# Ledger of designs, part 3: VHH binders against MLP-like protein 328 (MLP328)

Target 1, 151 residues: MLP-like protein 328 (MLP328), of Arabidopsis thaliana (Mouse-ear cress) (q9zvf3)
Amino acid sequence: MATSGTYVTEVPLKGSAEKHYKRWRSENHLFPDAIGHHIQGVTIHDGEWDSHGAIKIWNYTCDGKPEVFKERREIDDENMAVTFRGLEGHVMEQLKVYDVIFQFIQKSPDDIICKITMIWEKQNDDMPEPSNYMKFVKSLAADMDDHVLKA

## First folded at step 10 (VHH; framework vhh_8k46_1)

Design Q02 (from M6 with I102V)
Fold by ESMFold2-Fast, scan of step 10:
Structure Q02 (fold): chain B 151 residues (1-151), chain A 123 residues (1-123)
Amino acid sequence: as target 1 above (151 residues)
Amino acid sequence: AVQLQASGGGFVQPGGSLRLSCAASGFTFSDYAMGWFRQAPGKEREFVSAISWSGDSTYYADSVKGRFTISRDNSKNTVYLQMNSLRAEDTATYYCAADEYVTYSTPKEYDYWGQGTQVTVSS
């Protein structure tokens, strides 16, 4: 059984890679209003909304369960990617490594993909693989699509 | 009802080639990523290859990279796996699977599964 691994998925989205990247990079404060059925709150623990190395705390519902997640983010403007490195929260009770990279790639004038890469390592062999969290982050990107288009 | 029908397996000698097909029905095929997985006797089901809904992105397990090619025809609702330079280690039951978005490493992530097709590589 694997104790660590990497999941990769692609989410087809509409419009501009720049607008989607901006939402994930700089505008997390808009998430509860846009996708409140997933994300109930986002607060800054350290840094600013758009700063490299900012630490944020997320209150969200995954598989019908309210959870908390604290992360430190890294910004890569050249590749239009933001990385969320897990620090604390419910996910980190299951995993000792949880890094999620969202990259926005323009494919045509009106079509993009959000490429999500999840790098994970379990706390121990008895923990389940984080496939439920992969499905969760896929749904965040997909459900955000219409809200970014309206901006 | 959703159906994925894998076919094209059989007996082949080492170094030979086979092409597997997976015919899909009961869902909007062009909206789904497709994957191939295999299971050898006494082993867990493992990832072989995947293709995005558009066909723009393809992914391969290290063990098959350079030898296998995945492709799809959205007009025929079919995904293919061209297997070249086959080895005894490729002997397995091959399954096709569909997911709303491409997810490459875990079988449990795929929404729909087909019946398997047996591939046996031996002299």
Scores: ipSAE 0.050, ipTM 0.414, lowest interface PAE 5.8, mean pLDDT 87

Design Q03 (from M6 with I102F)
Fold by ESMFold2-Fast, scan of step 10:
Structure Q03 (fold): chain B 151 residues (1-151), chain A 123 residues (1-123)
Amino acid sequence: as target 1 above (151 residues)
Amino acid sequence: AVQLQASGGGFVQPGGSLRLSCAASGFTFSDYAMGWFRQAPGKEREFVSAISWSGDSTYYADSVKGRFTISRDNSKNTVYLQMNSLRAEDTATYYCAADEYFTYSTPKEYDYWGQGTQVTVSS
């Protein structure tokens, strides 16, 4: 097995890239109400909801297991991208690098794609490759689609 | 059954060009990301390039950036790799692969693999 790698996937979504980007960039406080089956809570550890460099703590369920994830985010308004840099939590017990980039790209007036890039490095060779986490974050973007459209 | 047939390989001198094709059948091609991998003698299979199901995202290994271009034609169920400015180090058997979930990932994650086409770059 590889000790580090990059995963990329594309999620087709409806509506505007701007509205989807805003939800992920500035409105994480809406996630538990929108996709509570995945995300049970999000709290600010440092910064504001819309701050570059803000640190947030997520309580979520992945593969039927409750987990915690602490991240620092980076905002790239030019590219309509937000990066989540893993700091601590269950994921970081398996990985020493875990960076997830969500980029929102308008394709037509009513269709967009969310391009998700995950850059990862394992703590050691005994850890599995993190494809389960990639599938999890793809599900977050897909399940958020209808809630952003209704907003 | 799923089939991926790679073609277009051959002998070329350094600085030359080749265009590889991979014809797919047995699955809904437009739902799958396509990748090119290569394997040189005595080496493990390494990533070359990948293209998303939509064609919107492309990825390249650092060794081929600016020289190779990946593209796809969903109406023909075919993915292409245009190889320019070929070097001796590009000599390898080239494989195409399909992935329903990932545009770019490690070889382990790809669902389907084709037979290779040999590319030899020598003077």
Scores: ipSAE 0.291, ipTM 0.628, lowest interface PAE 3.1, mean pLDDT 89

Design Q04 (from M6 with Y101F)
Fold by ESMFold2-Fast, scan of step 10:
Structure Q04 (fold): chain B 151 residues (1-151), chain A 123 residues (1-123)
Amino acid sequence: as target 1 above (151 residues)
Amino acid sequence: AVQLQASGGGFVQPGGSLRLSCAASGFTFSDYAMGWFRQAPGKEREFVSAISWSGDSTYYADSVKGRFTISRDNSKNTVYLQMNSLRAEDTATYYCAADEFITYSTPKEYDYWGQGTQVTVSS
């Protein structure tokens, strides 16, 4: 098994890149209402909901298991991208690097792509590769689609 | 049943070109990322190139960057690898693979694999 790697996917979504980007960038407080089967809570540890460098704590269920994840986000308005830098939590027990980039790209007036890039490095060789977390974050973007579309 | 059929391999001199094709069936091709991997004699399988389901994102191993080009035709359920400026070290069996997302950390994470096509570069 590889000790580090990069995963990339593209999630086809509907509507506007600006609305999807805003949800991920500035409106994480709406996630439990929109996708409560995945995300049970999001709280600010440091900063504001829309600030670059804000630190947030997520309570979520991944593959039937309740977990906690603490991240610092980086905002890139020019590219409509938000990066989540993993700091603490269940994910960080198996990974020492876990950076997830969500970029929103308008393809047509009614269709967008959310490009998700996950850069990871394992704590040690005995840890599994984080393909389950890639599938999880892909599901978050996909399931958020209807909520953003109706907003 | 899922099938990936790689073809287009053969013998070529250094500096030559080959185009590999991978014909896919048994799944919704346009929903899957496609990758090319190779295995040289005595070595483990390594990443060569990958393309997203839409074709908008492409990735290459440093050893082939600038020489190889990956492309896909979703209407034909086929992914291609155009190999230019071939070198002796490109000699390997080339495999195509399909996955829900692009993975270039390890070839073993891909969901589906083809049987491969042999490329031999020698003078």
Scores: ipSAE 0.409, ipTM 0.704, lowest interface PAE 2.3, mean pLDDT 89

Design Q05 (from M6 with Y101L)
Fold by ESMFold2-Fast, scan of step 10:
Structure Q05 (fold): chain B 151 residues (1-151), chain A 123 residues (1-123)
Amino acid sequence: as target 1 above (151 residues)
Amino acid sequence: AVQLQASGGGFVQPGGSLRLSCAASGFTFSDYAMGWFRQAPGKEREFVSAISWSGDSTYYADSVKGRFTISRDNSKNTVYLQMNSLRAEDTATYYCAADELITYSTPKEYDYWGQGTQVTVSS
């Protein structure tokens, strides 16, 4: 049984890589209004909305279950990437490593991809592999598309 | 029905080349990542290579980097594995698989699996 792994997916989105990156990098306070069926709340535990190393707490619904996730983020403006490093929460009961990287890549004037990389390691062999969380974060990027396009 | 049909295997001498094909039907091929996995006799199935739905991102196991190349043609619903500089250690049944996710550490996540094609590298 695999105890660690890496998942990668590409989400096709419309518009500007810069606008999508800005939403994920600096504007998490807009998430509950934009995709409230997924994200019910986001609060700052440490830092600012746009600061490297900020720690945020997310209240969300995954697979019909309310969950909490605390993360420290890393900003990479050169690559238009933001990394969420898992610290605490429901997902961390299953995983001892949970790092999710969102990178925004312009493909044409009106088309971009969001490349999502998830680096994970299970707490123990009995835990399930986290493909449900990968599907969840993919759906966040996809459902945010219309709201970023309107901005 | 979903089908993945792998082909192109055979017998080859060390240093030779083979090109594997995997023809897909029954799902929206261009929305799925494709992977190649292999299983040698008495061993577990291991990751070989993967390609994203768009073809823009490719991943390779360390044992095949620089020798194998994965590619896809979304207009033909086909993924390919070009295998160069083949070694005896590459002898295995090769499987293609489809999933919305790319993974290079676990085969368990792939939604759809094809039947294998046998590759034998021997002098």
Scores: ipSAE 0.327, ipTM 0.658, lowest interface PAE 3.3, mean pLDDT 88

Design Q06 (from M6 with Y104W)
Fold by ESMFold2-Fast, scan of step 10:
Structure Q06 (fold): chain B 151 residues (1-151), chain A 123 residues (1-123)
Amino acid sequence: as target 1 above (151 residues)
Amino acid sequence: AVQLQASGGGFVQPGGSLRLSCAASGFTFSDYAMGWFRQAPGKEREFVSAISWSGDSTYYADSVKGRFTISRDNSKNTVYLQMNSLRAEDTATYYCAADEYITWSTPKEYDYWGQGTQVTVSS
């Protein structure tokens, strides 16, 4: 079994890549209102909502279980990409590397894709691969679509 | 009733070319990522190449990069693997697979698998 790997998916979304990117880059405080069935809270541990290198703590429900995730983010405005680098939390009990990159790409005036790349490495061979977390982050992007479109 | 039908394999001389096809039915092909995997006799199944549902993102194993090209035609529900500069080491049964996302670390992660097509590079 693999101890490390990379998962990639593309989520079809509507509207503007810039508006979706702004939500993920700078407006995480809107997530509980938009997709409260997934995300119950987001707080700043260090930095600002729109800071490169900001550290945030997420309270969320994955597969019916409440979890906590602490991450440091990296902003790439040129490519409209934001990276969430895992530091602590339930995910990090299974993984020693958990980096998730969300990139927003305009395909037509009304259609975009969110390209999600997950780079992972397990704590040890007995841990499961993080396919459940890939499904989770894909669902966050998909369910956010209507809320961003209405903003 | 998901089906993936791989074809286009055969015998070829070293340095030759082959094009594999994988025809899909029973699901919305344009919503799925597609991958090619291969298995040589007595070895484990390994990743060869993958393409996103849109065709915008492609990935290759280091052993085939620069020689193989993956493409898809969503109007025909088909994924292709163009294999150039074939080597004896490329001899294997080639499988196509479909999933919601691309992975190359573990072949078993793919949701759907097709029947294989044999590629033999000899003489």
Scores: ipSAE 0.209, ipTM 0.591, lowest interface PAE 4.2, mean pLDDT 88

Design Q07 (from M6 with Y104F)
Fold by ESMFold2-Fast, scan of step 10:
Structure Q07 (fold): chain B 151 residues (1-151), chain A 123 residues (1-123)
Amino acid sequence: as target 1 above (151 residues)
Amino acid sequence: AVQLQASGGGFVQPGGSLRLSCAASGFTFSDYAMGWFRQAPGKEREFVSAISWSGDSTYYADSVKGRFTISRDNSKNTVYLQMNSLRAEDTATYYCAADEYITFSTPKEYDYWGQGTQVTVSS
């Protein structure tokens, strides 16, 4: 039984890596309108929408269950990556480490990959591995695709 | 039915090379990440290498980095593991696995597994 681990996935997306990166980096306020079946709200706890180290609170539905998640973000413009460091919320009842990195990679003019890396550590040995949260964040990136294309 | 058939194992001396193949059928291979795991006698399965569905991202355990190369051919539904500079500690049964995401902590949640191919490195 693993108490910590790393999950990695790649989500094929359309359009521009820069436009997708901008949405995740700087425009989280657009998420409820774009993917309201997943994300019901996002608020700033500290910082700005586009600042490194900003702390945000997310209201969302995962597996039909309303949850809250508080995170601090790290911005890496050179690699077109944004990291969400888990601080509080339902996820953190299961995990004491939950860091999710979204990296946007242009492959061709019409082909983009969102590479999602999840670094996790369980609160204790009895907690399940967070495969459900990996599926959830993959779905966020995939469902955002059409909205970014229309922007 | 879903099948993953690993082959290419055998006996080799230290410093030698082997190329493993894993042929997949019964699912949409190009939608899946592929991984290689190994298990030595009396040990748990451990991660060796993984490749994304597109082939663009590859990952290696520290113990094999620089010696092993993973690749895939989506037109042939096959993933390969080129093993160079083999060492006695590489002796194990090698398994290929398929998953929608790559896991490095545990193999237990991979979607599909092959039967494995034995690699023995001994003088």
Scores: ipSAE 0.296, ipTM 0.618, lowest interface PAE 3.3, mean pLDDT 88

Design Q08 (from M6 with S105G)
Fold by ESMFold2-Fast, scan of step 10:
Structure Q08 (fold): chain B 151 residues (1-151), chain A 123 residues (1-123)
Amino acid sequence: as target 1 above (151 residues)
Amino acid sequence: AVQLQASGGGFVQPGGSLRLSCAASGFTFSDYAMGWFRQAPGKEREFVSAISWSGDSTYYADSVKGRFTISRDNSKNTVYLQMNSLRAEDTATYYCAADEYITYGTPKEYDYWGQGTQVTVSS
């Protein structure tokens, strides 16, 4: 198994890139209501909901297991991207690097995607590769689309 | 049954061109990222190029940037690698692989692998 790697995927969206970017950038407090089967809670540890460098704590269910994840986000308005840099939590027990970038791209009125890039490095060679976490974050983006369309 | 069939390899002189094809069956091709990897004798398998499920994102190893182009046709369940300006160091067995995600770093992260096609660049 690889010790480090990068996963990239593209999730097709029906809702606008701008509305999705706003949700991921500034409105994480809406996630439990929108996709409560994945995300049960989000709290601010430091900063504001829309702050570059804000630290948030997520309570979520991945593969049927309740987990906690603490991250520091970086905002890139020019590229409509938000980066979540892992600090602590269940994910960080198996990974020493876990950076997830969500970029929202609208190429035409009907061609909108969320491009997800996951940069990871394992704590040690015996840890599993984070393919389950990639599936999880892909599901978050896909399921959020239904809520964004209704809003 | 999942099957990836690579073809298009052969002998070519330095500066020449080849186009590799990888025909996929047994899975929903349009849901998968596709990658090309290569392995020279006595070397580890290395990443060459990858394309997202939609075809919108492409990635290349530094050694092949500007010379190779990856593309796909989802209606034909096929991924292609156009190789131009071939060099002796491009000599290797080329493998196509499928994964739900584009993965850099190691080949072991891909879900499905095809049988390789040999490319020999020699004068």
Scores: ipSAE 0.216, ipTM 0.546, lowest interface PAE 4.0, mean pLDDT 88

Design Q09 (from M6 with S105W)
Fold by ESMFold2-Fast, scan of step 10:
Structure Q09 (fold): chain B 151 residues (1-151), chain A 123 residues (1-123)
Amino acid sequence: as target 1 above (151 residues)
Amino acid sequence: AVQLQASGGGFVQPGGSLRLSCAASGFTFSDYAMGWFRQAPGKEREFVSAISWSGDSTYYADSVKGRFTISRDNSKNTVYLQMNSLRAEDTATYYCAADEYITYWTPKEYDYWGQGTQVTVSS
């Protein structure tokens, strides 16, 4: 098994790229209402909801297990991308690098995607590759689409 | 049953070109990322190229960048690898693989694999 790597996927969206970007960039407080079966809570540790460099703590359920994740975010308005850099939490017990980039791209009038890039490095060789976390973040983006369409 | 059928390999001279095809059946092709890997005798399988489910994102190993082009046709459930400026070092069995997301380092993590097609580059 690899000790580090990069996963990339594309999630097709029906809601606008702009509304999705706003949700991930500035409106994380709406996540428990939108996708409560995945995300049970999100709180600000430092900064504001829409601040570059804000630190947030997420309470979520992954593979039926409640977990906590603390991240520092980077906002890239030009590319409509938000990067979540892992700091602490259950995922960081497995990985020493965990950076997830969500980019919202409109390829044509009816062709909108969320491009998810996960950059990872394992704590040690005994840890599994984070394919379960890739499936989890893909599910977050896909399930958010239904809520964005109603907003 | 899932099937991936690679074809288009053969014998070519250095500097020549080949186009590999991988025909898929038994799964929803348009939902999957597709990859090409190769294995030379006595070596481990190595990543060659990958393409996202939509075709919008492509990835290449440094050794083939600028020479190989990956593409797909979701209407035909087929992924292609256009190989130009072939070198002796490209001699290998080429495998296509399918997965829900792109990985570019380990072949063992892909969901589905094809049988492979042999490419030999020699004078």
Scores: ipSAE 0.012, ipTM 0.350, lowest interface PAE 8.7, mean pLDDT 86

Design Q10 (from M6 with S105Y)
Fold by ESMFold2-Fast, scan of step 10:
Structure Q10 (fold): chain B 151 residues (1-151), chain A 123 residues (1-123)
Amino acid sequence: as target 1 above (151 residues)
Amino acid sequence: AVQLQASGGGFVQPGGSLRLSCAASGFTFSDYAMGWFRQAPGKEREFVSAISWSGDSTYYADSVKGRFTISRDNSKNTVYLQMNSLRAEDTATYYCAADEYITYYTPKEYDYWGQGTQVTVSS
């Protein structure tokens, strides 16, 4: 298997790119209530909910297993993109690079896409490729759709 | 059955151009990302270019940026690779592939593969 790579997918969503972007950029505190079967908690380690460079800790369930993930985020308002750069956690035991970019793109008045790009590098050759994590983050965007529309 | 049929290869002089086509059938083309890979004699298969299911995102290997352009026509179930300013190092068999995810370091995660089309750049 490859030792590093880039995965990309596009998730079709309804409504406004601005509203979806705002949820991912500034309102992560709403995630446990909206998609609690995926995300059980989000806490600030450093910064604010809407800060560029903020460090947050996520408690989540992936493939039936509770995990934690610590990330530093980068905000790109011009492109309506948020990058989550992996620092610590279960995923970082498998990967030494794990950067996930969520970009929100308006396609029509009622339709958007969430473009998810995952840049990864394995700790060593024995580790699996992170296709399960790509499926996981895709499901977060998809399952959030109804909750953003109701806000 | 899924089929990906690559065509458009041939012999061309350095600096010339070729347009490759990959016609898809047997799956919902508009739901899949499409990629082009190539394999030169004595080398492993390498990534060339990829395009998202919608056509809004394109990716290129550093060796082909600015020279090659990937595009798709979802109404025709076809992906294209326009190759300009061809070099001897571009000589390879070119393959098209389909996947929900684009992996630019390895072909192993792609769901479906087409037959190759040979491109030879020589004076």
Scores: ipSAE 0.034, ipTM 0.409, lowest interface PAE 6.4, mean pLDDT 87

Design Q11 (from M6 with E109Q)
Fold by ESMFold2-Fast, scan of step 10:
Structure Q11 (fold): chain B 151 residues (1-151), chain A 123 residues (1-123)
Amino acid sequence: as target 1 above (151 residues)
Amino acid sequence: AVQLQASGGGFVQPGGSLRLSCAASGFTFSDYAMGWFRQAPGKEREFVSAISWSGDSTYYADSVKGRFTISRDNSKNTVYLQMNSLRAEDTATYYCAADEYITYSTPKQYDYWGQGTQVTVSS
């Protein structure tokens, strides 16, 4: 059987969980302006910016390499979580399962955490574990912090 | 520079309790997730428990859930594993590990590892 696993991390952020959740849930069109060193473009393939089941295509730079990622998202407003289900792209050449969940949790009036869960399964045993992608998505949440606060 | 010093292992009868400690130095402990792993004779290293940098999230293997409790004290740079209702199958060398980016992960991805402490549960 192909190897699989789960990664979890927590990113400390400032402000409100609702504002950060809104950015990730409904406002991905703001990502290139906010964190253009990571994300160069986001386009809708199907759905709306804020719809459950929307399919989006991301153009980004990971470890100095330009990549493309197509995902279908699931929205969980009760838990302030958004899930990105990997469909196509450079990541999917290494992985046959790549699901990333971003959950926003208020800890105090001015402090939140973004809990990131990555569920993955390799295409084959020769592929590396996706720890580089975990570092990448953690960096997206961390670098977005200042932009959400000043918006 | 980095050190993880595991301690608290020993011999105990089934149903007994032990508390393991892992003292960390040489890195910013409060920025790191901490995990406990174990390796029984003739088996591969397996996940036991993990705790986030903040202490807000804890994770447990199904085999230890409800019996073991992980905790941390960031002021003392120490992570703990309270082991209750110990069983013969809990016999293993216990290792603590640290990772900056990942709280719950495979052994291969953890940044730093301790030397281990032996736990033997036998009648």
Scores: ipSAE 0.275, ipTM 0.660, lowest interface PAE 4.1, mean pLDDT 89

Design Q12 (from M6 with K108R)
Fold by ESMFold2-Fast, scan of step 10:
Structure Q12 (fold): chain B 151 residues (1-151), chain A 123 residues (1-123)
Amino acid sequence: as target 1 above (151 residues)
Amino acid sequence: AVQLQASGGGFVQPGGSLRLSCAASGFTFSDYAMGWFRQAPGKEREFVSAISWSGDSTYYADSVKGRFTISRDNSKNTVYLQMNSLRAEDTATYYCAADEYITYSTPREYDYWGQGTQVTVSS
């Protein structure tokens, strides 16, 4: 069984890569209103909503269970990518490395791809691989699509 | 039923080229990532290359990077592996596989597997 790995997926979305990137980069405060069934709250622990290196705390429901996740974000405007580096929370009880990169790529005037890369390492061999968390973050990007289009 | 049919294997001399094809049916091909794996005699199955559903993201094992190119044609439900500058160590049975996720550094099992095609590189 693997103790570390990388998952990659691509989520087809509509509209502008710039608008989707802005939502994930600078507007996390809109997430509970847009996808409240998944995300119940987001708060700043350190920094600002649009700061490179900001630390945020997420309250969310994954597989019907309320969880908390604390992350430090990194912004890459050149590649329209934002990275969430896991620090604390329920997911970090299973993983000692949990980095999720969301990159927004324009494919046509009305179609984009959100490329999600998850780099992970388990706390120990008995922990499950984090495929449930990959499915979760993919669903966040997909469900956000209509809300970004309206903005 | 889901079916993946690999073809294009054969005998080739070192330095030669081959193009493998994997024809898919029974699922929505354009929604799936596709991968190529190989198994040499007496060795474990290893990752060779993967391509995302759109064709935009490609991944290669270090041993084949710069020599092999993966591509796909979603209109034909087919994934390809162009193998150039072939070496004796590339001798293996090559398998194509389909998955919702691209697994580059994990031993995660792919959802669907095809029958293999034999590649022999020898003088």
Scores: ipSAE 0.291, ipTM 0.604, lowest interface PAE 3.4, mean pLDDT 88

Design Q13 (from M6 with A33V)
Fold by ESMFold2-Fast, scan of step 10:
Structure Q13 (fold): chain B 151 residues (1-151), chain A 123 residues (1-123)
Amino acid sequence: as target 1 above (151 residues)
Amino acid sequence: AVQLQASGGGFVQPGGSLRLSCAASGFTFSDYVMGWFRQAPGKEREFVSAISWSGDSTYYADSVKGRFTISRDNSKNTVYLQMNSLRAEDTATYYCAADEYITYSTPKEYDYWGQGTQVTVSS
């Protein structure tokens, strides 16, 4: 197994790249209501809901286990991308680098792709590769689709 | 049963071209990322190229970027690797693989693997 790497996936979604991007960029407070089976809570530690560099704390369930994740976000409006830089939490016990980029790309008037890029580095060689977390973030984007479409 | 059948290998002179094909059956091809890997004698298997389920995103190892082109035809359940400007260093057995993720900088076990096709670049 490798010590570091990059995973990339594409999630086909419906509607507007702008609406999906807005949800991930500025409206994380809606996540528990939209996808409560994954995300139980999200709070601001520093900044605002839509601030570049805001720090947020997530309470979520991954593989049936409740976890906490603290991240600093970076906003790239030109590319409709938001990056979550891992700072603390259960993921960071396994990884010393965990950066997840969600980019929203309009393909047709009613169809978009959410491109998810995960840049990771393990704490040590004994840790597993984070393929479970890649499945998790992919499912967040997929399950959010209907909620964004209805908004 | 899941099957991935790679073909199109052979002998070619440096600077030549080959087109590899990988025919897939037994799974929903259009839902999977397809990748090409290669293994030279005495070396570990290494990443060559990958293409997303839609065909919109492609990834290449630095050693083949600009020379190789990956493509797919979801109506034919087939992924292709067009190999141009071949070099002696490209000599290897080439394998196609299917996965839910694209991994272009880190070796990862793909869900499904095919049998290889041998490419030999020599004068």
Scores: ipSAE 0.121, ipTM 0.524, lowest interface PAE 5.5, mean pLDDT 88

